VH-VL binders against UPF0215 protein NEQ431. Designs and how they scored, part 27

Target 1, 198 residues: UPF0215 protein NEQ431, of Nanoarchaeum equitans (p61151)
Amino acid sequence: MKKFARFIGIDDGYFVRNVHKKTKLIGAITKHTILDGVLSREITIDGDDVSEKIIDMIKNSNHYYQIRGIILYGITFAGFNIADVELIYKNLGLPIIIVMERPPKDIFYKAIEKYKPNGIELIKKAGPIYKTKTPFGYTYYQVYGIDKDTASNIINNLAIVSKIPEPARVAHMIARGVTKGDSSKPRAGGDSNPGPAG
Key: E = the ipSAE of ESMFold2; O = the ipSAE of OpenDDE; V2 = 0.75 times the mean of E and O plus 0.25 times the DockQ between their complexes.

## First folded at step 16 (VH-VL; framework fv_becotatug)

Design q5 (from p6 with heavy chain E103Q; at its last look DockQ between E and O 0.56; V2 from the best seeds 0.64)
Fold by OpenDDE, look of step 16:
Structure q5 (fold): chain C 198 residues (1-198), chain A 127 residues (1-127), chain B 107 residues (1-107)
Amino acid sequence: as target 1 above (198 residues)
Amino acid sequence: QVQLQESGPGLVKPSETLSLTCTVSGGSISDYYVHWVRQAPGKGLEWLGYIYYSGSTDYNTPFTSRLTISVDTSKNQFSLKLSSVTAADTAVYYCARDEETKQYGSGWIFEGYFDYWGQGTLVTVSS
Amino acid sequence: EIVLTQSPDFQSVTPKEKVTITCRASQSIGSYIHWYQQKPDQSPKLLIKYASESFSGIPSRFSGSGSGTDFTLTINSLEAEDAATYYCQQSNSWPYTFGQGTKLEIK
């Protein structure tokens, strides 16, 4: 891929589970440091519609054919709404890179097992977790439809101000800003615990 | 700067209910979890449970039948109630903040470390 | 629950010496280990998060390393003010648990 190819970063907005039924899904289309477009949909808290919404969001965008890949900020959105990377890839034909600051804790997997039927199966589709060294620390990532080395290069090329690639970082900022009112808050999300762990 | 402060009676009789309040000041609590941790005299730290400002809670297993954590968002106050106390419940009780984070998406959004602590309040269980 | 075992329980050291405290988990916890300093009659203070990330405002002489089950807190050059009890804490699994603590005294 070209150094300055366009990528879309995707992240979700702020929500409070017992208050909100839906939150924003944001796609930020960037060319290195340039933001070319912003897409948005609504997704259901703990629902199963994030894959459909991602597909709809990108497929119906004027930027669809300019995009060379999808960078997901994690695989879960709006709580436990889990992206089906296989389904997304089959529909859009775009390689997917899932980025994260660190591998998930066991608590996360246990929660998925408990609250999301077939959730672990969806997660397994994303494959193993790799890591790459950026100037800002290690970025952990999964890939679908692209080799891990190419993905590593993409992550490093797009790690401009943090270890999170710019498309995903910008998507996060926008999502948090428009839903919470302040993008400087630490997380775009809310009470993501559907209930007691025990 | 965010500050947490525990308050409540320093003495509780056996079989009674221990009640504490944690008051948060200097910042919004909307993006944080609050945990309760206790420390028996001369001993280590023991995690009791947590609460989110929405009221979502989870408790350590030994305390599930006796512990209740609640929140008053209007006052930025969190409450701990521990019923049927015994001498074993004598400890310094802390409330501590857990910051939001992003982990593999938005399934779990708290860091899991405690960046701000209250001063702690000693509760002695004695007749 | 995950059991965290610190070593040593107690150590008496001279200023400017290097101090190493270890924390071993009963099972793999990735990098979900955090270190706290607690001085007498004070609340714990966060030093290191996620095994190796220094918390804001913490002196550079404090560092952390490790992954999986074995973790280390290092004080490169001990200062008199570092006399305290140090705890590791894991957040990988419920319930959160702490090590038993390591008490450092300065000679």
Scores: ipSAE 0.763, ipTM 0.890, lowest interface PAE 0.7, mean pLDDT 91
Fold by ESMFold2, look of step 16:
Structure q5 (fold): chain C 198 residues (1-198), chain A 127 residues (1-127), chain B 107 residues (1-107)
Amino acid sequence: as target 1 above (198 residues)
Amino acid sequence: QVQLQESGPGLVKPSETLSLTCTVSGGSISDYYVHWVRQAPGKGLEWLGYIYYSGSTDYNTPFTSRLTISVDTSKNQFSLKLSSVTAADTAVYYCARDEETKQYGSGWIFEGYFDYWGQGTLVTVSS
Amino acid sequence: EIVLTQSPDFQSVTPKEKVTITCRASQSIGSYIHWYQQKPDQSPKLLIKYASESFSGIPSRFSGSGSGTDFTLTINSLEAEDAATYYCQQSNSWPYTFGQGTKLEIK
């Protein structure tokens, strides 16, 4: 019969910059598209700890040896806490797919340059942004430790109600639900856009 | 339903400070950016700057030295002050809401469109 | 800063016609363009976000397309209530900028 691979989707929760110091990091483990487990950690808003928290969360899970890939919902977490895909891959041996609804706009790169300059290297490690057509529109993605065509197939197999693959979509919903009390409420990202002066 | 309403004096003398208030009703402002946009009579739209509920701001470059945008959370109000005004500052002033990104992920891409606008208030700078 | 140039500046239009308004950006802005309708003495109203996504409650006769530097707002089968000025606005880069506007009048 067909193999039924497990993936972990990762996203962060609600926060208000200059009010909160930490927020949740959620891992949603699916067997294909069926939720099979949920993991959580806390990460520092605008901090540097997301990569180590991802590594720790996965390594210490009951599911570690069953997980076949990591799907990150964006490369930034809790504002400017930026994933180091090279470090994560080296420590876990798992392919990484970063998914987005849209390519980053210029404002995002200007913000990183101004407020988190050490993050430029981390973004560069994630490589070029590809796109793949799904029934729900184009999904944009980057890859580490996996070729773009294999990643495209994974995205399309797991994107069943949205152009965002189920592991990442569910991680987002859980992260919002546990930090704001309702997954349908707007995401609070704080001020991560640099103004014209920056 | 969220409603934005501008208020303030309609006439300001040259060299003085233009002062406007944007009052928000029918919803929470804590999850959105409020922007100020103006429109000189018979002209197009010009973005001035934004403020987040926490008080973080940024301004369009020509206005950096004259513009102050602030928030009073106890009154659910945002304010705009534009100092040293001239006839060129005569315009309809709008406050408008920009929502934080609704994409799934870190939100490194913010929305950037204005889904709700106030009614606008005309400010005339007399000679 | 990014200059948005709309075409035409003005057009007299017959009801039920298809109307096309273009917006050209001075630099690539991906799909970070939004379209607004403004009637006389009223606030702008959002029609299309992200080049092609219809905003909630907007009639289906309004559509948008394009990416990069060239964008189009289309009104399929114009109605009398569509007489207004239309603006494009980019959100790719600071400062946010607007096109100069396209005024549509019913013949």
Scores: ipSAE 0.564, ipTM 0.799, lowest interface PAE 2.0, mean pLDDT 86
ESMFold2 (binder alone), look of step 16: mean pLDDT 88; pTM 0.920

Design q6 (from p6 with heavy chain S54T; at its last look DockQ between E and O 0.37; V2 from the best seeds 0.63)
Fold by ESMFold2, look of step 16:
Structure q6 (fold): chain C 198 residues (1-198), chain A 127 residues (1-127), chain B 107 residues (1-107)
Amino acid sequence: as target 1 above (198 residues)
Amino acid sequence: QVQLQESGPGLVKPSETLSLTCTVSGGSISDYYVHWVRQAPGKGLEWLGYIYYTGSTDYNTPFTSRLTISVDTSKNQFSLKLSSVTAADTAVYYCARDEETKEYGSGWIFEGYFDYWGQGTLVTVSS
Amino acid sequence: EIVLTQSPDFQSVTPKEKVTITCRASQSIGSYIHWYQQKPDQSPKLLIKYASESFSGIPSRFSGSGSGTDFTLTINSLEAEDAATYYCQQSNSWPYTFGQGTKLEIK
């Protein structure tokens, strides 16, 4: 059993544009795959504050000096609030792994160009997209402050129930649970309509 | 469960405006994009455009000057207007649901497939 | 704009045979292609999403494969109820586009 290997997974909560101004930002701290702490902040929908909030949340945590890496669930948060991995790395000295289920489609990049053009530079800072095979399929990822092979090992050690590593998966569940009231799709589904069991 | 229902006049005269409504029931519209797709008799499927619940739209290139898609959130309704119609616009018109998803983050990210379709409504353009 | 070309346009098939329908994209679309079945006088029904992921409740005889520009829908052990028109659709780029369709009839 590897002691003291803590990672923080980060994701944002549910929101409705033109209704909400802010949503939650959740940090899930795991020791290996066991949840060890939860941190929260608020971020601005389509704003520019997610990097500052990530830095603040981690620096002021009781686990800061034991956290070995940051796992971001995607690079965009609360719509067009885009993480600056360079800024985060410079301020925290922690490697960053961005995880995703599929490579972004052209529609994603076109939307950033149109609605948040300054965000293109932030996306470029995250570097090339790699992939790694897990028991649950391919996980796509980018790295900052860590080499791709070390990141691949971390992903595979932490992806125990899905191809998304536990810190990020748990952060997503908590963020959606506290903002929408349920972290999963409704179970009641219609008689004829498809839906995976939760 | 989510249901989509198209409604509107089945007969439209040439050069006039075709007007349809898609009513969404059994779910919140804030999680969805609504697309309009049509099918001329005996022909394939043609994507017309989409609307997001905030009112943001995009239209297929041949239709950009004639097509207007709008939303009335208080009624859970989406509308399609196609101006200056000809016999070539005779088709079954469908509205279809496309969910917002997390791919590289949140916002403006479509699943990209249509999991729910209306039953379709035939519109005939004739004099 | 991405053009999707299906092959064949039409195929007459016998029950319990394997059927293969292809869809070729005019440029790379990753795995952002989806397959629909449409029976006469009905709305399209989603079968396969993201090239190879079976949609919920779809019979296991339907499968999809491919990435980039070349994609295949396969029906293993065709059943009489599978007589329909099949369409591929891409979602990588605006505008969304459909293939021209492949009509399957039972011999």
Scores: ipSAE 0.631, ipTM 0.821, lowest interface PAE 1.4, mean pLDDT 87
Fold by OpenDDE, look of step 16:
Structure q6 (fold): chain C 198 residues (1-198), chain A 127 residues (1-127), chain B 107 residues (1-107)
Amino acid sequence: as target 1 above (198 residues)
Amino acid sequence: QVQLQESGPGLVKPSETLSLTCTVSGGSISDYYVHWVRQAPGKGLEWLGYIYYTGSTDYNTPFTSRLTISVDTSKNQFSLKLSSVTAADTAVYYCARDEETKEYGSGWIFEGYFDYWGQGTLVTVSS
Amino acid sequence: EIVLTQSPDFQSVTPKEKVTITCRASQSIGSYIHWYQQKPDQSPKLLIKYASESFSGIPSRFSGSGSGTDFTLTINSLEAEDAATYYCQQSNSWPYTFGQGTKLEIK
């Protein structure tokens, strides 16, 4: 892939589980530091529609054929709405890189097992977690439809101001800004922790 | 700068309910979790439970039947109630803040460490 | 629950010396370990987060390392003000748990 190929970063907006039923799904199409486009859909909190929405969002975009890869900011959206990377790849033909600040807690896996039937199976499709050293620290990532070394290079090339690749970072900022009203305090959503008692 | 301050009676009789308040100042209580941790005299730290400003809460297993954590957003206060206390509940009680983060998506949004602590308040259970 | 075992329980050291405190988890917790300093009659203070990341405002003489089950807090060139009890804490699994603490006295 070219150093300055276009990528789409995807993240979800702010939500409060007991208040909101849906939140925004944001796609940010970037070419290095340039934001070329913003896509938006709504997804259901703890639902099963994020993959469908990602596919719809990208496939129907004027930028579809300009995009060379998808960077997901995590695999879960709107709480426990889990992306099916295999389904997305089969439909769009775009390699997927899942980025995260650190490997998930065991708490996360336990929660998925408890609340999302077949959730662990979806997560397993994403494969093992790798890490790459960026100027801003280690970025952890998973890949589908692309080799881990190429993905590592992409992450490093796009880690411009933080350890999170720019497409995903921008998507996060936009999602937070339009749903919460302020992107200066980055978080993916509201209270979504099931806690020890479940 | 965010500050937390615990308050409540320093003495509680056995079988009674221990009631404490955590007052947050210097910042919004939104977007953070508040945890309660206690420390018996000369002992280590024990996690009791947490609460989000929306009222969502969960407790450590040994305390599920006795512990209630609540929030008053209008006062920027969190409350802890521990019923049926015994001498074993004698401790310094802390409230502490857990900052936001993003974990593998949007399902988990707190850091899991406590960056700001109250000064703690000693509660002695005695007849 | 995950049990965190610190070593040593107590240590008496001379200023300017290097101190190492270990924390062992009963099972793998990745990097979800955090270190606190508690001085007498004070509340705990966060030193290190996620095993090796220094918290804001913490002197550079404090550092952390490790992953999985074995973690280390290192204090290079001890200062008199470092006399305190140090705790590790894990956030990988419910419930959150703490080590038993390491009391550090300065001669």
Scores: ipSAE 0.791, ipTM 0.902, lowest interface PAE 0.6, mean pLDDT 92
ESMFold2 (binder alone), look of step 16: mean pLDDT 89; pTM 0.926

## First folded at step 18 (VH-VL; framework fv_becotatug)

Design s1 (from q2 with heavy chain S54T; at its last look DockQ between E and O 0.48; V2 from the best seeds 0.64)
Fold by ESMFold2, look of step 18:
Structure s1 (fold): chain C 198 residues (1-198), chain A 127 residues (1-127), chain B 107 residues (1-107)
Amino acid sequence: as target 1 above (198 residues)
Amino acid sequence: QVQLQESGPGLVKPSETLSLTCTVSGGSISDYYVHWVRQAPGKGLEWLGYIYYTGDTDYNTPFTSRLTISVDTSKNQFSLKLSSVTAADTAVYYCARDEETKEYGSGWIFEGYFDYWGQGTLVTVSS
Amino acid sequence: EIVLTQSPDFQSVTPKEKVTITCRASQSIGSYIHWYQQKPDQSPKLLIKYASESFSGIPSRFSGSGSGTDFTLTINSLEAEDAATYYCQQSNSWPYTFGQGTKLEIK
C-alpha cells in the first residue's frame, strides 16, 4: 500500500440507553497506518442521523480531497442508527468498506426486524459479506463502490496489529476513550481475546 | 471483579411460585445481560431466558407461560419467578452474565457466552 | 431450536492422554459455539469462546476447533484436575442451547 493513501475509519462511542440521548461519532484519518487526523460529531442513540453525520464530518474536513476510502466499523452505530452506504457514496464519491470480526449471527437480524424494521433495507444495500485472510485471522467485510479484491488488499495493508484495519481500530479506541474515559476493556473480568468496541 | 449471587427459598411446594433473586456487584449492569440457567440433579444445563438492564427480556419456549424475569436497577438485582412448579422444576438455578458487544456495529447484541456465573442455588419442589 | 449433540457421553481417561470431545449442531451456527467445564458442586467455567478462542486464564492444554456444524474440544495432555463434565453451548439463535454433556473421569 502507498504511504500517502488516506483512509478514514469510523466508529461510535459508549452510551447508556434511557440516560444518554447522543454519543460520539469518531473519524480517524490515517496516511497508510499513521494517524493524520481525528474528526468528531454527535449522533442520536437509536436514531437515523449517522449517514448525514458521516457525510458532514468528511465533506467539511481539510482531508476530504485526499481521502481514498471509508472504513466503517460495522453498519450499525449508537445502537440502531444504521448507515446508508448508498447515500454516503452518492454524496462523497468515496468507496466504502464495512469491517467486522465475525459474520452477524441470526440473533442480530432478528433484533433489527424487531427494533428497527426499516433498517433491513439499509443492511441489504451493503451487499454480501466476504472474508479475507489476515495474519490475525479472517476479517469479514462488505463493499460499496469498490470491488471485493481491491478491498481485501486494502484491509490486509491496514491490518497491522489486529484483523480490524488501523483506521477503524483507532476510531474505536478514541470513541471509547472520550465517552467512557478509558479505551481499553475493564481489566477485571476481561476475556483471553479482547476485541475492539464490543 | 463482577460477582453474581443467587438467593431465595430452597424449598417450594408444588403448584406454587419459585422466586429467586440475582444480586450483582462489582460492575456496571448497563454493559451486559443476565441469563437464568438451571440444572436438574444429575442432568445437563437448560437455558431459561435473559433480561437486559432496560427490562427487555425473552424466555425459552417451554417456559413462556410460567416464567417472569425482571430487573431492579436501583438494587442491582435481577429476579426470576416460575409459577405452577412441579417436581420437574427441582434444579440448581444459576444466574450468569453475557456481555453486550459490538457485533456488526453498535450495542444491543450479546457476546453469547457466559463469563461469570453465580454459585447456583438448589430449589427443591416437594410437598 | 438448535440441537447440540456431544460425543462421547462418558469417557474414562488417564493423565497425559490427549482427549477429544465433539459437538455437532443440527444446523450451521458459524463459529458461535462455546465450551464450559463443570466440576462436581461447582458452577460451569468458560474455557473456549467462539469455537477456538481461549478464555482468559485457561491452561494452554485446552483448545477448540471447528466451524459450521462440527466442533471439537481438545485437552492435549490431560491432568487429574481435568476430570469434569464438559458442555458446548451455541449462541447463534434463540433459544441458547447446550449439548447434553461429556463426563470425563480418571480411571
Scores: ipSAE 0.665, ipTM 0.840, lowest interface PAE 1.3, mean pLDDT 88
Fold by OpenDDE, look of step 18:
Structure s1 (fold): chain C 198 residues (1-198), chain A 127 residues (1-127), chain B 107 residues (1-107)
Amino acid sequence: as target 1 above (198 residues)
Amino acid sequence: QVQLQESGPGLVKPSETLSLTCTVSGGSISDYYVHWVRQAPGKGLEWLGYIYYTGDTDYNTPFTSRLTISVDTSKNQFSLKLSSVTAADTAVYYCARDEETKEYGSGWIFEGYFDYWGQGTLVTVSS
Amino acid sequence: EIVLTQSPDFQSVTPKEKVTITCRASQSIGSYIHWYQQKPDQSPKLLIKYASESFSGIPSRFSGSGSGTDFTLTINSLEAEDAATYYCQQSNSWPYTFGQGTKLEIK
């Protein structure tokens, strides 16, 4: 894969638990450091529609044929709305890289087992968690439709200012910015907006 | 800067209910979990439970029948009630903050560390 | 619950020396261990998060390492102000649990 191929990073927006029923799903299309486009949809909190929304978002975009891969910032969105990587890949034909800062706690898996039927099965589709050393620390990742070594190279190539690849980082910033009003990290003294971060 | 402060009676009789309040100042209680941790004199730290501003709670197993944690968002206060106390419940009680995080995409998980603590309040159970 | 066992329970050291405290988990917890410092009549203070990440404002002489079941807190060039009890804490599984503590005295 070419160094400056276009990738789409995907992340979800902020929401307030027990207040919001939906939040934003943001796709950021980047060419290395260049942001070429932004896509958006709404997804249901703790719903099951994130996969179809990702498919709809990319498939109906003018950028679809320019994109060479999808970088998901995690596999869960809007709470426990879990992406089906197999379904997404079958529909779009784009390799998927799931990135995360740390492997999930056991607590996470227990929560999924308890509150989200078939959630574990969806997560298992993503395969094992790998790690690659970037200049900013280890990035953990899963792959679908691409080999782990190629994915590692992509992650390292796109880890420009943090260990999170730029498409996903930008998607995160946009999602938080448009939903919460500020993409920056919460102040040490707390946040004026009630509710959990999406 | 965010501050947590525990308050309540320093003395409780056996079989009575221990009631404490944690007041948060200098910031919002939103987007954070508040945990209760206690420390018996000269002993280590014991986790009791947590609460979120929405009222979501979970308790350590030994306390599920006796412990109630609640929140008053209008006052930025968290409350702990421990019923049927014995001498074994004598301890310094702390409330501490834990931030919500995104590790695998979910917004329902915890950072898992306590970055801000109250000064603690000693509760002695004695007749 | 996950049991955390610290070693040693007590240590008396001279200023400027290197101190090593270990914490062993009864099962794998990845990197979900955190270290606290507690001085007499004070609340615990966060030192290290996620096994090796220094918390804001913590002196560089404090460092953490390890993964899985074995973790280490290291204090390089000990200062007199470092006299305290140190605790490890895991957040991988419910319930959260702490080590029994390591009391560090400075000669």
Scores: ipSAE 0.727, ipTM 0.875, lowest interface PAE 0.7, mean pLDDT 92
ESMFold2 (binder alone), look of step 18: mean pLDDT 89; pTM 0.925

Design s2 (from q6 with heavy chain S56E; at its last look DockQ between E and O 0.38; V2 from the best seeds 0.60)
Fold by ESMFold2, look of step 18:
Structure s2 (fold): chain C 198 residues (1-198), chain A 127 residues (1-127), chain B 107 residues (1-107)
Amino acid sequence: as target 1 above (198 residues)
Amino acid sequence: QVQLQESGPGLVKPSETLSLTCTVSGGSISDYYVHWVRQAPGKGLEWLGYIYYTGETDYNTPFTSRLTISVDTSKNQFSLKLSSVTAADTAVYYCARDEETKEYGSGWIFEGYFDYWGQGTLVTVSS
Amino acid sequence: EIVLTQSPDFQSVTPKEKVTITCRASQSIGSYIHWYQQKPDQSPKLLIKYASESFSGIPSRFSGSGSGTDFTLTINSLEAEDAATYYCQQSNSWPYTFGQGTKLEIK
């Protein structure tokens, strides 16, 4: 893997349903593991605009032609705003890796069926969930426009302080920091979360 | 820090409605779900249902026809009503917190474990 | 509905002994199992989340392991205060379900 390869990690910020209508979408651009830029947009809570916002954010970046891949922290953003990996790939020509700490439970899929049924097809486009062992435990991931073994190598090269790769981990910290004022998750629920939890 | 406290009558007559309140203090109710769990004397734990602060709720199948869970956000209170009670409904009733989590990104689904429990309230169904 | 079967139902225990409690799920639940301790006339207390992650403030003598259908709670060097009933609980699927409990008593 190239030492100067740039990746962009994508995550959304904190929100409260019935209070907020939008939240932040953060892109963190790294050269390998070194933060090189931060991009932001707003997305609609439980909306349908995250794919458009990701495309716009990256296309208008000064780093667009140097970015080698997109690392999404999960496929859902701001509640049930679900990324269309096919649309994103077609518009940007960049491979996509979706990372998560644990595979979704059955309850998650039932909630999508109930509250965002048109999102089921978007989730199916992301394909099967793989896992890769890192020094920090198993990281779960899906791929689009890249084979699973190449994605596994990228995850391991970029997972230097947690099982979540640095671009996604940093995007998460920034997103939570600017929307809630503190990037840390509460100790009861956040002790096991990679990245922004200490 | 977050505290949950159950309250309500300790004695209910058969065929009547059991009514309980769970009062939440020490935090925002927008970050978690409240579940009701009961325990018959000398028996194990039984999950009854949950409610989200927006009013969304669901019940364990055996209770669907008799159970109502509701929320009053102005009072930080969650309520349980169980109709047509019998002696089999005698139990300690708990409310418990289940945090919303960023599952599969920002799905904000259940963590799935109960980190805070109320002290429980015994309800006896007896003539 | 996912049935959780604990073993043993009851165990008489000696302080400093290593104690193992198992929980078997009727179908795969990944790592979505949690362990609670309940002393008489008290609410359950969370010990272990997600099969193996210790909850904040829980003594290190408590540990959990397993995935899929077979899970274990271990108490290393048991203390007298650990006499209680222990429950596993799954959160993979609705409804949430609990094991029947394992009661530990001091010899």
Scores: ipSAE 0.635, ipTM 0.823, lowest interface PAE 1.4, mean pLDDT 88
Fold by OpenDDE, look of step 18:
Structure s2 (fold): chain C 198 residues (1-198), chain A 127 residues (1-127), chain B 107 residues (1-107)
Amino acid sequence: as target 1 above (198 residues)
Amino acid sequence: QVQLQESGPGLVKPSETLSLTCTVSGGSISDYYVHWVRQAPGKGLEWLGYIYYTGETDYNTPFTSRLTISVDTSKNQFSLKLSSVTAADTAVYYCARDEETKEYGSGWIFEGYFDYWGQGTLVTVSS
Amino acid sequence: EIVLTQSPDFQSVTPKEKVTITCRASQSIGSYIHWYQQKPDQSPKLLIKYASESFSGIPSRFSGSGSGTDFTLTINSLEAEDAATYYCQQSNSWPYTFGQGTKLEIK
């Protein structure tokens, strides 16, 4: 992988569960520090359409031939809309790196088990969680269609101003900016947090 | 700088309802969770529940039948009501802020630690 | 619920000494442990988040370590102002829970 290869970072926008039925899905295409393009779709809150939307977004873009990999900011979007990395890879042929700031809480897995019957199976497709040390701290990640060492190098190469690779960071900023009106605060998602077990 | 302040009666009779208010100043309540935590005299900390500015709430299991947390966004205030109180409910009650974060996606939106606390208000349950 | 057990319950230490407080979880909680300082008649103050990340404005003499079930708060070169009760708190599982506290007195 070339140092300045183009990657697309993907993240979702702000939403309120009981108010919004859909939110934005944003793809940011970057070449190291350069933003080359922005893609957008809408995805359903707690739906099952994020994978097809990612595929549609990239496949029908003018940038498809330039992209060398996909960086997902997490595996869940718009609440419990979970990406199928196998399906995405089979359709696009692009390696996938899922990045996160920390491994998920037990609360997360319990919530998935409770509210998304096939959710755990989709998550398992992403494989084990690895970590790599960037100048900004540890970045946790999963891979599909690429070896973990190559992915680690990519993450470190693209960790420009934070532990989150630039494509995903930019996608996050754009998504938050266009949906909430301000990208200065990190987007945490909608009203999808489950409470304590009854 | 954001500040939280608890207020309410310092004395409540047994079987009555304890009512407290948490007023937020120095910032917007949007995009934050507010938790209630209490501390009995000379004891540790106990988590009661949380609320989001949209009204989303959840409570610790022992309090699900007695606890109600609400929000008034127009006043930047959160309210706690605990019914059927006993001497065991005597404590300093705190409201605390929890900031948004991303958890492996968009399904989770709070950090899980409390960066800002109110000064706390003592509520004594006594006849 | 996850039970957090701190050790020791009480410690009296001379200024400039090193103090170590431990927190043990009844089950693995990853790095989702946070440390607070509470002085008499004051609200808790966040010191360390996610086991090892210092909160803004916290002196460098405070540090945290650990993962899984065993965690440690370390105070290097104690100051008189560090006299307080320290609590660990987990956010890995509902409900959130706290340790019983460690009271630190400075001689």
Scores: ipSAE 0.712, ipTM 0.868, lowest interface PAE 0.7, mean pLDDT 91
ESMFold2 (binder alone), look of step 18: mean pLDDT 89; pTM 0.921

